VHH binders against Protein disulfide-isomerase A5 (PDIA5). Designs and how they scored, part 12

Target 1, 129 residues: Protein disulfide-isomerase A5 (PDIA5), of Homo sapiens (Human) (q14554r378to506)
Amino acid sequence: WMQNPEAPPPPEPTWEEQQTSVLHLVGDNFRETLKKKKHTLVMFYAPWCPHCKKVIPHFTATADAFKDDRKIACAAVDCVKDKNQDLCQQEAVKGYPTFHYYHYGKFAEKYDSDRTELGFTNYIRALRE
Short names: E, the ipSAE of ESMFold2; O, the ipSAE of OpenDDE; V2, 0.75 times the mean of E and O plus 0.25 times the DockQ between their complexes.

## First folded at step 6 (VHH; framework vhh_7sr4_2)

Design u1 (from s23 with N31Y Y53S; at its last look DockQ between E and O 0.86; V2 from the best seeds 0.00; counts 0 for: pae E 3.6 > 2)
Fold by ESMFold2, look of step 7:
Structure u1 (fold): chain B 129 residues (1-129), chain A 122 residues (1-122)
Amino acid sequence: as target 1 above (129 residues)
Amino acid sequence: EVKLVESGGGLVQPGGSLRLSCAASGFTFSYYDMGWYRQTPGKQRDLVADISSGGSTKYGDSVKGRFTISRDNTKNTVYLQMNSLKPEDTAVYYCAKEWGATVSGTYTYDYWGQGTQVTVSS
């Protein structure tokens, strides 16, 4: 019997559930993970925020562009998750999206430039030099 | 460096019209939502209008039907056409660029220019 030949598609995976080059971090692993990388750009975000949704493909493409450089990471923290609330408070995140640059896990500066792949990649290349 | 330059303000009689322009540079203009806000001395900035990157618009209740926001992504410019002006529209008008949302969900914008003065009086 062909009762529902046009079944609805399955729910789309969240950004965190997708297999990308972005490191999705939580409070339990944030500091230890960042200390292993010379350069990490971290996006603090909320899934409900449309400004964050617009950035996600650009940040993801940036992570992919540097995936073969072991010294560089592009990471993301979902600040809506309970397990990340203390981390986002400790990092003084007051709004979304917020981008922080870390040098071997040490906060160095806030990224306030263009939120496109080109903006992110130019910034990271300048840090590498 | 983000730069927003407002122009087109001036002195106008009640019932008159003005067209404000905001020239933008230093960012990928077509990517961001843009808006116009206004401020009278001693008061907070109020939303006048905003326009999404896709062209969807929103207006403050006091200007709806009289003001029209638009954008030209080829010129990196946002406009505010102001018709049927009233003395209550007197303010400094600021162009603003999308920033994000607060943790409580309030959408926020950033301002960089000096604004442009609009004065409506007989």
Scores: ipSAE 0.360, ipTM 0.690, lowest interface PAE 2.3, mean pLDDT 89
Fold by OpenDDE, look of step 6:
Structure u1 (fold): chain B 129 residues (1-129), chain A 122 residues (1-122)
Amino acid sequence: as target 1 above (129 residues)
Amino acid sequence: EVKLVESGGGLVQPGGSLRLSCAASGFTFSYYDMGWYRQTPGKQRDLVADISSGGSTKYGDSVKGRFTISRDNTKNTVYLQMNSLKPEDTAVYYCAKEWGATVSGTYTYDYWGQGTQVTVSS
């Protein structure tokens, strides 16, 4: 006998759709947004990248930890989006994830340390000193 | 500072066994995928084995069934058990820490140890 096929589970919400303290930036607002923050750590990522998926919870937690500091921001750029491809190229993103530190919107350095909540948090704390 | 130090290499006869160790420091070891590569002079570095942070493993075709990659997170160490060694396994073996993916989707590693020589010869 014919049985009703089970409906596929609804798609999981994207990172951008989730309610977090991470600023999801695009080409149009990237630079202007960064200029308003003394310290911004930006994660350039691709949604298909398993390494990015692994880091996202840690980066999100970090963003939440600093949400009450108006001078600090954690931001993310989806480099797979068509409108962000130029931005990612301009920022010399060669792989995912890539983390850049910006000081009042000016590129300062690449973050290449531990990709954990503790790593990010320690880094940002050091920037405040 | 990320540091990877390989050990356990040496000279063995065909059919012999070696166990390589890679001591890692300077990062949260349990969080990262680790791998072993090997390289001979004048040739590219090739993946031998990879182990995820969750313990999933993959191997190069030439070493499947003979080599076993494992890790001990309490010791921050990744191992490569090499059995039934062949002359073709002669190479410098490198421990590697994962980096990410290129824009084209290839997974990469960005830190390597100094390497340890493995020589299989009669």
Scores: ipSAE 0.492, ipTM 0.774, lowest interface PAE 0.6, mean pLDDT 93
ESMFold2, look of step 6: ipSAE 0.264; ipTM 0.609
ESMFold2 (binder alone), look of step 6: mean pLDDT 78; pTM 0.774
ESMFold2 (binder alone), look of step 7: mean pLDDT 77; pTM 0.770
OpenDDE, look of step 7: ipSAE 0.440; ipTM 0.752
ESMFold2, look of step 8: ipSAE 0.201; ipTM 0.578
ESMFold2 (binder alone), look of step 8: mean pLDDT 78; pTM 0.773
OpenDDE, look of step 8: ipSAE 0.465; ipTM 0.761

Design u2 (from s23 with N31D D50A Y53S; at its last look DockQ between E and O 0.48; V2 from the best seeds 0.00; counts 0 for: pae E 8.3 > 2)
Fold by OpenDDE, look of step 6:
Structure u2 (fold): chain B 129 residues (1-129), chain A 122 residues (1-122)
Amino acid sequence: as target 1 above (129 residues)
Amino acid sequence: EVKLVESGGGLVQPGGSLRLSCAASGFTFSDYDMGWYRQTPGKQRDLVAAISSGGSTKYGDSVKGRFTISRDNTKNTVYLQMNSLKPEDTAVYYCAKEWGATVSGTYTYDYWGQGTQVTVSS
């Protein structure tokens, strides 16, 4: 009696495959997209990074909270993708996750504070003032 | 404000034991990976042991089998049990809160304690 092995569960969808308010950017559209937003918080990440995995829900929730503000964006860059390696180097990403704030596409500062929805939300709210 | 306070260091004979403690405050302790590092004057700070929020552990090669890292989330404390101590274990030991990972996959830390001196000498 050979029992048919149960098919393995389908792989979990990637963050990029999920329908969220986070803008997933690549080298080709990074600059152009950022220039159109007054305030953009960008998360540079690696999918294998456990710290990134922990923060992703908080960052996603933050993006959703500001989804109706056309001047604000939360974006993400997968630095593991070959096409994004140059971009991540150019943006001086040395570790994951890294959070950068951009003002009309110009780098303003690195975000090194609380990696929670509240932390991100408070930060972005302060930028609007 | 994040605060890490190490204790338990001291002078011991070779073959002796010490137990270090790190009391953490100012963050949700159970959500973060914690680690112990050590440093001697003029040298880089090296990983001794790390423990994930889920309880997974990793150790530096030189301390495997002798040191044990553990945590008590109810006390917001991470421990380092050091057995079979050797003179080469002499260093300042630092408690650390994990922050991220480098491009190469090694973990980085955003907060450190002030350190506790461990001296192993006959």
Scores: ipSAE 0.351, ipTM 0.695, lowest interface PAE 0.9, mean pLDDT 93
Fold by ESMFold2, look of step 6:
Structure u2 (fold): chain B 129 residues (1-129), chain A 122 residues (1-122)
Amino acid sequence: as target 1 above (129 residues)
Amino acid sequence: EVKLVESGGGLVQPGGSLRLSCAASGFTFSDYDMGWYRQTPGKQRDLVAAISSGGSTKYGDSVKGRFTISRDNTKNTVYLQMNSLKPEDTAVYYCAKEWGATVSGTYTYDYWGQGTQVTVSS
């Protein structure tokens, strides 16, 4: 298979168009938005990536689980969009999905554990301890 | 921390058999695709076999019919049964966790074990 960047949009809204607790960021607002949060877990993704599609429901549920904690954000960056390509290069994203943890907007570590709601929520809870 | 530890390599004669094991920890094993790759000195790593979280398997053309990948989700372990071994199977064998995609759109795995040497010689 080949990805098709000019394919027609799907009949349902894209993840970015949905009303969820996930903060969908762009290159222009990424750093300023993350500076305001003690803990941010960022998913860098491509819409065509099957593994990203599998993770999206889990990451979305994680964002919802922490929606009432103003110190925590779950954010996503679509690296295929032109406006985000410089950001994804600057953050050294080499493949999808990639998960980075930021502390007050500063890169702290790559998240490399389970890509499930339980994996994400356990990680974030450990950061609060 | 994701850890993959390969074992079971060794020296065998052509036509022999080996069974490799990969003990996995640091993630929910049953949720992830797993694979075996091999590398000969001076060459890139080649896919040997892959197994999905649901148990579907895929094999490289050169090992199809001779090697069998399997998993035991209760033991967090991936196996590679290697039968009818040939000298060209000599390589370091690596266990790998989950397929992803590169920015070029090629499937890839995120993590690799330390490798186990398989040598087929007579």
Scores: ipSAE 0.013, ipTM 0.308, lowest interface PAE 8.3, mean pLDDT 83
ESMFold2 (binder alone), look of step 6: mean pLDDT 78; pTM 0.774

Design u3 (from s23 with S52T Y53S K58Y; at its last look DockQ between E and O 0.22; V2 from the best seeds 0.00; counts 0 for: pae E 11.7 > 2, unsure alone 62.1 < 65, placed apart)
Fold by OpenDDE, look of step 6:
Structure u3 (fold): chain B 129 residues (1-129), chain A 122 residues (1-122)
Amino acid sequence: as target 1 above (129 residues)
Amino acid sequence: EVKLVESGGGLVQPGGSLRLSCAASGFTFSNYDMGWYRQTPGKQRDLVADITSGGSTYYGDSVKGRFTISRDNTKNTVYLQMNSLKPEDTAVYYCAKEWGATVSGTYTYDYWGQGTQVTVSS
């Protein structure tokens, strides 16, 4: 007559905890890391944002597609973390997700196109030309 | 280039019906939430209804039970069926593509069509 309550499923690993080709950056290493890459596409995100959740698989796949190119990087910044709030403000992040393209660490433009693997991939390929 | 083109607006009598359509191009339509907004001169643009990529719907209180938002991913089109129209529904109706959320947690749209006029009058 006593039934054991079902244990809640274990929490899913965070994006940062997953083993991907995405560089998860923080305020302390953001600029130094970007300076070492010719082309970096950065995703500023909030973990609670469903729009971010939808895009994360596409962005991750894109990062993996370019993982062997040392001049290209896909990076992500969790703007909800206390230590990243200043960074996100400095980078003029007004919403999530926000995608910025950096050239050798210098802000070049905001990416505001198709948020799919194909969209990101095409964009990065165009940058290489 | 993202493009949204609304159609289906017009003049109707109170109690009448209209069906708005929004043809989308320039992005993977099935991956995005779509919404309908409306605006009258001098007032802010208000959310009428939205539909997620997964098919979940939201409706403003003033249109619940009368309006139905739907989408056809094979046609890259979002629809707004408007029944039992009232004079208060008179506005320019805009189709919108989601872009994300503000830092404060409000969901927003960043692409709009040209709008279509809906006029409900005797």
Scores: ipSAE 0.288, ipTM 0.667, lowest interface PAE 1.0, mean pLDDT 92
Fold by ESMFold2, look of step 6:
Structure u3 (fold): chain B 129 residues (1-129), chain A 122 residues (1-122)
Amino acid sequence: as target 1 above (129 residues)
Amino acid sequence: EVKLVESGGGLVQPGGSLRLSCAASGFTFSNYDMGWYRQTPGKQRDLVADITSGGSTYYGDSVKGRFTISRDNTKNTVYLQMNSLKPEDTAVYYCAKEWGATVSGTYTYDYWGQGTQVTVSS
């Protein structure tokens, strides 16, 4: 059984192009953006990484769950982009995915717990207490 | 020595079911995330499903609702229940222990099994 389209299908939109609640940051707006948020969980990733692809829907759902709380952001940095490589080095990203928690733009800790929507949301709820 | 052994593959007709098993040894199984991947010749391995050490699950969009991953930490075994199989599910299925990638772009796969063939044909 063969499906043979006449032309290649258009590329699927990237995570950044999907217009989700996730804040997609770059090196030149990272610090200023994070300063405005009491709590930011940042995912440093590579688009080709299968572990990253697995987590993306969970992280996206987490961002949606907190989209109406102006003190909270779920942000992502594509470390493969040239303009982000210095940032990812400065933040000591050694592998993908890496999750960092920032408090008003200051690095506080690495997130090493469950990489699911429930894991992320429980972590963020605990930060508000 | 980490060892992963897949079993349960075979030939089925569309709409059929198979259950894959992965017997694991050589590490503290309950501490690690486990996954199932699949590959057709000439293509990259694609994530099918994974399960965290705590039991949380993730599924690729093409299998969500049809496949179920589970684990039994007392038997050091990961399962993949595959229902409503389609010809596009035809692939070699691999069990995998936790993996990631370095900043330099090098994939770091912790360990893989030898694979089991699943063929779905009319």
Scores: ipSAE 0.000, ipTM 0.207, lowest interface PAE 11.7, mean pLDDT 82
ESMFold2 (binder alone), look of step 6: mean pLDDT 77; pTM 0.776

Design u4 (from s23 with N31E Y53T Y107W; at its last look DockQ between E and O 0.82; V2 from the best seeds 0.00; counts 0 for: pae E 8.7 > 2)
Fold by OpenDDE, look of step 6:
Structure u4 (fold): chain B 129 residues (1-129), chain A 122 residues (1-122)
Amino acid sequence: as target 1 above (129 residues)
Amino acid sequence: EVKLVESGGGLVQPGGSLRLSCAASGFTFSEYDMGWYRQTPGKQRDLVADISTGGSTKYGDSVKGRFTISRDNTKNTVYLQMNSLKPEDTAVYYCAKEWGATVSGTWTYDYWGQGTQVTVSS
């Protein structure tokens, strides 16, 4: 007697596949996109990184909170993708997650503060002042 | 401002016990993994114990079965219970806030306490 094997559950959608206000950027559109925003907070991440996984909901929520402000953007770069490796190197990403603040596409500073929705939100609000 | 303040260190005899505390402030404590490291003069800083936000723990081989790391998120404090202390446990113990991972997959820490001296001697 043979039993039908249980099919494995379908894979969970990637962050990029989810419908959020986060701009998922690649090498080809990174700089052009950033130049159009007064303030952009970029999360450089690796999908395998548990720390990144933990922060993603907070960062996503932050992006949604500012979705109606045309001058502000929250963006993400998957540094594990082959096409983004050069970009991540150029942006001096040495670990994950890394957060960079850009002003009209120019690197301004690294964000090393609290990696929560509140932390990100407070930071972005301060930038607007 | 992130601050980590260790306490509880001191002089004990072999076989004795100490409990270290690390009081954290300036960040959402419950969202970060925390660790204890120790260092002796002229040597590298070594992992003693690590605790995740979910409560999973990891220990250095030399302290397994003797040391216990725990955390109280309501007090923003991480603890290190050290039992059956040995002279080789003598070191400065540091509390650390875990940040993330290197590109190669090792863990990184962004903040350290000032350290507390633990001396085990007869």
Scores: ipSAE 0.617, ipTM 0.810, lowest interface PAE 0.6, mean pLDDT 94
Fold by ESMFold2, look of step 6:
Structure u4 (fold): chain B 129 residues (1-129), chain A 122 residues (1-122)
Amino acid sequence: as target 1 above (129 residues)
Amino acid sequence: EVKLVESGGGLVQPGGSLRLSCAASGFTFSEYDMGWYRQTPGKQRDLVADISTGGSTKYGDSVKGRFTISRDNTKNTVYLQMNSLKPEDTAVYYCAKEWGATVSGTWTYDYWGQGTQVTVSS
């Protein structure tokens, strides 16, 4: 038995191209978008980073868990894109992933806790209390 | 709270061996890469070894072939077996939990233990 060479699968959609509850932001809309939300947790990432790839399903599930709360957003910024370079420098991103919490668009703190859905959701629930 | 506790350091003669242990708590240990770093006074921490969740390992050039990193996910523990120790291995050794990568693409760690002193001297 010779296996026919399988044609390469079509390219998978990027995280940004997938239909999720995550808000994918760019430098042009970052500040104005965040001002409209009481609580935003932002993931600054690089698509090539394996550590980011590990977290993506957890962060995506977190966004879905809060999708019906209009005051909360889970957002992501791809720092590798040229159009986002100035934003990521302005936000002092030194590595990936980096998680920042913003209150009505104002930086409040870096998120440094567990990078699982439970860790993220517990953090966000505490912000509402 | 993430907690990493190193142990197993001490004074040994050149050519000797030590085994370092790092007990981890406060996170899902099996989901994170772990590493060992070392630091001498006035220097940045240097990577000694790291180990992925799947068991893939990397070593610093000066320790390759002499040191072995391993992990036991059932005990939430990372080990560093150090053989053929040299005076240049004298340092504080830190256990580290995965953080991510720098903008330049190197791996970084964002949680550290208090360190354990290793001194290699006759």
Scores: ipSAE 0.012, ipTM 0.341, lowest interface PAE 8.7, mean pLDDT 84
ESMFold2 (binder alone), look of step 6: mean pLDDT 78; pTM 0.770

Design u5 (from s23 with Y53S V103P; at its last look DockQ between E and O 0.88; V2 from the best seeds 0.00; counts 0 for: pae E 5.7 > 2, unsure alone 63.5 < 65)
Fold by OpenDDE, look of step 6:
Structure u5 (fold): chain B 129 residues (1-129), chain A 122 residues (1-122)
Amino acid sequence: as target 1 above (129 residues)
Amino acid sequence: EVKLVESGGGLVQPGGSLRLSCAASGFTFSNYDMGWYRQTPGKQRDLVADISSGGSTKYGDSVKGRFTISRDNTKNTVYLQMNSLKPEDTAVYYCAKEWGATPSGTYTYDYWGQGTQVTVSS
């Protein structure tokens, strides 16, 4: 007679747990990974940030669009993780999300344009030219 | 290039109304939160109202019940309906595009309009 309490829905998988073309990087492999790619767009983010949540689908779609290009990568760094705090500070991340473009692992510029799939895609295409 | 252009400011009597508009371009408007701020000379810029991409709104305490923020994504425009205006509402009003959040959790804006003067005086 006691209605079984409805089990809470299972937690949604984190971005990192999802199977995407986005490279999730940490302090230990950040520099090494970036050096292997001619063009890398990195998203520094916090999982709790609503703005990050809005952009993640667009960034993920962009990463998938370029998945077959070996010279291009889209990467993400969770700045909330303890092990990434130093990295985010070193990369001068002052807010979330922050997008940095790296050329063979060297910081080139901050991406400060439209945070849509089209925006990211256009930017990366321009880098290839 | 991101551009925000405010309009609709002016001189009104106490108790009057104004409707501000902010025309946005250079980004996918519907994906971003927008806000109105105001500033007087020598003072900090204060939040007046904020509207999310999904339409959720928040207001500064001093304007609650009198001001209404809204948006029309088909026109790439955010509005601020200002009713029951008071002399203390006199300020330059700025439209802002939200940028993100600080590590402490506060929201930030990356682009502002040129501002529009609102003067409430008898």
Scores: ipSAE 0.501, ipTM 0.776, lowest interface PAE 0.6, mean pLDDT 93
Fold by ESMFold2, look of step 6:
Parts: structure tokens; C-alpha cells; sequence
Structure u5 (fold): chain B 129 residues (1-129), chain A 122 residues (1-122)
């Protein structure tokens, strides 16, 4: 008896594994990384959340639109990861998705406008001017 | 500025029908889930129905089979068709815009209209 089963398809890559312009941060590098950027928009999310899944393409496209501006970062924190749970609690994240704007690593405001590429890009353009 | 304006409430006899409308502005309507909630004085708001951006619907148990939620993305409007109305349906009905999910996975809404009164009485 010879065992040659068909291999299952490979798992889908996670958002973090897709190698986009989004900076995927963890609790250990969050503060240090943000201090180096004039403007950072951070998406706090959970991979299982369907509201987050709907926004991910929009946020990813936003990061790509500003990839050449070294003063701007679009970053993401997966709050389900063990190493990020303290960070998400410290940042008062009560639900997903949550969007925070940081100026040189200092919390400035929550982003509560439209969760589309146009909404994000208009917001970031206004910060740049 | 997000704005939700409900209309279509009123006084109706048991067994009757009403259609509620919620006109939405200040956001890209077609990208967001919308819902209808209702509240009797002194109680918390209860889910009546919600509809996803893709058109999937969910209903509260007491309303299944009698109410239908729908949306018209060209008019930025969500509707609630209420049939076979009962006195227990008497409440203020609120339109709500999706916010997201809590860590426990429950859905939340961050913007509410002012409400429209529905009264079902002989």
C-alpha cells in the first residue's frame, strides 16, 4: 500500500504576509517606529472581523499611495496576537477596526471619517499641508 | 458629518403595515452595513434588522417573517417594511450606521438617527 495523497492547497497568506506598503507593528516596536514618522495612521484590527476585512483593501491602497513619502506611514496592529494585547489595551482600543492618528509617535486623534481609500487619502493629504 | 433621518412612522391598527425610511448622508453609504433598532421607554435598544453592504440580512426573532429590510444605494436610503404589525411592535425606531465589532465579536453601531415613533393600537 503506497501513500500519495494530493497535497492540500497552501494556506492563504495573511494581510501581514502579503508584503504591502502597510507597516505591520507589534508591541515591542510600535513606539520606536512611530517616533520616526511625522504622520502615522494606525489601524488596530482583528483578522476574524468582517468589518476589518472590508477595510483592508482600502487601507492597503492608501499605504501604497503614500509609499514614497518617507514622513508618512500607514501601519496596522493585529490585536489578537498575544504580543500586541497590552499595546491595544494601552491605546484604549475597544473594538475593531479602530484608527488612530499619531504625530511623531504622540497620539493626536481618532480617525472617525469614511473608511475608504478616498477617505483615508483625503485625511492624510490634509495633514501634509 | 454623518446624518441619519428616519421617517414613515405613525399610528396603525394591529395587522396593518408601515414602511420606514432612513435617509443617510455624510459617508459613502454603499460601503457600510445599516440597521434598524427599536426602543420602548426605559429599555435598551433591540435589534430589529440589519443589512450588510452586500445585501445580506439579519432579523430579530420577534420580527422574522413580518419585517423586511432593504437598501437603495442610489438614494442612500435604508427601508424597513413592517407587515402584520402587533401592539408589541410599538416603539421608537432608530436607523443606525455600522461601526465595527467588539473583541467578543458583537457588532456595534456608532451613529443613530433621532427616531420615528411607531404605535400599533386598536
Amino acid sequence: as target 1 above (129 residues)
Amino acid sequence: EVKLVESGGGLVQPGGSLRLSCAASGFTFSNYDMGWYRQTPGKQRDLVADISSGGSTKYGDSVKGRFTISRDNTKNTVYLQMNSLKPEDTAVYYCAKEWGATPSGTYTYDYWGQGTQVTVSS
Scores: ipSAE 0.030, ipTM 0.445, lowest interface PAE 5.7, mean pLDDT 85
ESMFold2 (binder alone), look of step 6: mean pLDDT 77; pTM 0.766

Design u6 (from s23 with N31H Y53E S104T; at its last look DockQ between E and O 0.91; V2 from the best seeds 0.00; counts 0 for: pae E 5.1 > 2)
Fold by OpenDDE, look of step 6:
Structure u6 (fold): chain B 129 residues (1-129), chain A 122 residues (1-122)
Amino acid sequence: as target 1 above (129 residues)
Amino acid sequence: EVKLVESGGGLVQPGGSLRLSCAASGFTFSHYDMGWYRQTPGKQRDLVADISEGGSTKYGDSVKGRFTISRDNTKNTVYLQMNSLKPEDTAVYYCAKEWGATVTGTYTYDYWGQGTQVTVSS
């Protein structure tokens, strides 16, 4: 007489769980990984941040565009994870999303330009020149 | 280079109307939330209205029902229609581009226009 309630759909996979060209880094491998790349653009983010959610597709697409260049990487750090809190503090992350450019693992500058695939792509292309 | 240029401010009598415009350039306008703030000398800058990328709007309590924020992505412009203006609406009005959220979850803006003066006086 009473129908069983429908089970809620399974949660969507996290960004980290998705198969993309973005390198998801943590405190343990952050420095080591960055040192191996000539140019790395890092997105510091919080999963709950709507602004981050908006940018993630664009950043992911950018990472895919440069996936065949061994000298270039697009990486992401989830600053909400306990193990990454120290890292995010050390990197002076004060809000989300924050984008940092690293040259062979050394901080070079903050990226404050257009948060679109085109913006990121243009920036990275300029770095190669 | 990100640029925001406000216009449409001026002197009006109580009960009057003004329409502010903010012309944006240097970024993909349609991808960002935009907002209007206002500030009087010696006081903090307060949110007047905010409009999301998808068109959702938010208003300060003091302006609800009187002000309307809108955007035209084809013109890279955000508008603020101000009706039933009151003397307490007198302020410099600033257009703002979204930035993100602080670590505590507060939303912030990173670029502002030069501001436009709105004066409501009899």
Scores: ipSAE 0.476, ipTM 0.763, lowest interface PAE 0.7, mean pLDDT 93
Fold by ESMFold2, look of step 6:
Structure u6 (fold): chain B 129 residues (1-129), chain A 122 residues (1-122)
Amino acid sequence: as target 1 above (129 residues)
Amino acid sequence: EVKLVESGGGLVQPGGSLRLSCAASGFTFSHYDMGWYRQTPGKQRDLVADISEGGSTKYGDSVKGRFTISRDNTKNTVYLQMNSLKPEDTAVYYCAKEWGATVTGTYTYDYWGQGTQVTVSS
């Protein structure tokens, strides 16, 4: 008689599976979601990329800092997922991480400054002014 | 404004040593991987060494065991200690700041210094 062995514990939750203030978007909801926000900073990433992994806590903290401002969103797109491939190609993502600022869903510029909570929050504060 | 300034290059005899420094400003230095690349005339830039924000290092095959990369996050500086220098090490050496990875997983750097010349001859 073969017993069904106990399965190993599930892996740690992914960034998308965690309950944070970051909006995790996909190709089907990207445009509609961004149109509702005056300011959205989007992080295009790959889960395997160490550069992305070190930014994730900073970006997450930034989202939390603005969670009560209904006109601001910090969003993320996992470009490795098949359902996001067309979106990441359309947005011309050539490497990870890539940060885009959108104004009411319209691409405005790349964010190329410091990838720290302070860098992100200073940028977003300047957009509100 | 990101700025990387290399120093410490010069002329040395084969078997000699040099220590390169790269002073960094305009970004949170401790958050980023840093690297040294070199370029000889007519060739592409080659990786010499890189160091992660956590201190992990990688070296090009031709410099392993002879060169050591290090960083001082308090001084915002990356170093390259070059020992047992050979004429083939003659090149312009560039300091580089992390950019990310390409979609195929190749790591890249987005800012480069002006370079410092290292010449090994005689």
Scores: ipSAE 0.208, ipTM 0.589, lowest interface PAE 3.8, mean pLDDT 88
ESMFold2 (binder alone), look of step 6: mean pLDDT 78; pTM 0.775
ESMFold2, look of step 7: ipSAE 0.055; ipTM 0.486
ESMFold2 (binder alone), look of step 7: mean pLDDT 78; pTM 0.773
OpenDDE, look of step 7: ipSAE 0.456; ipTM 0.747

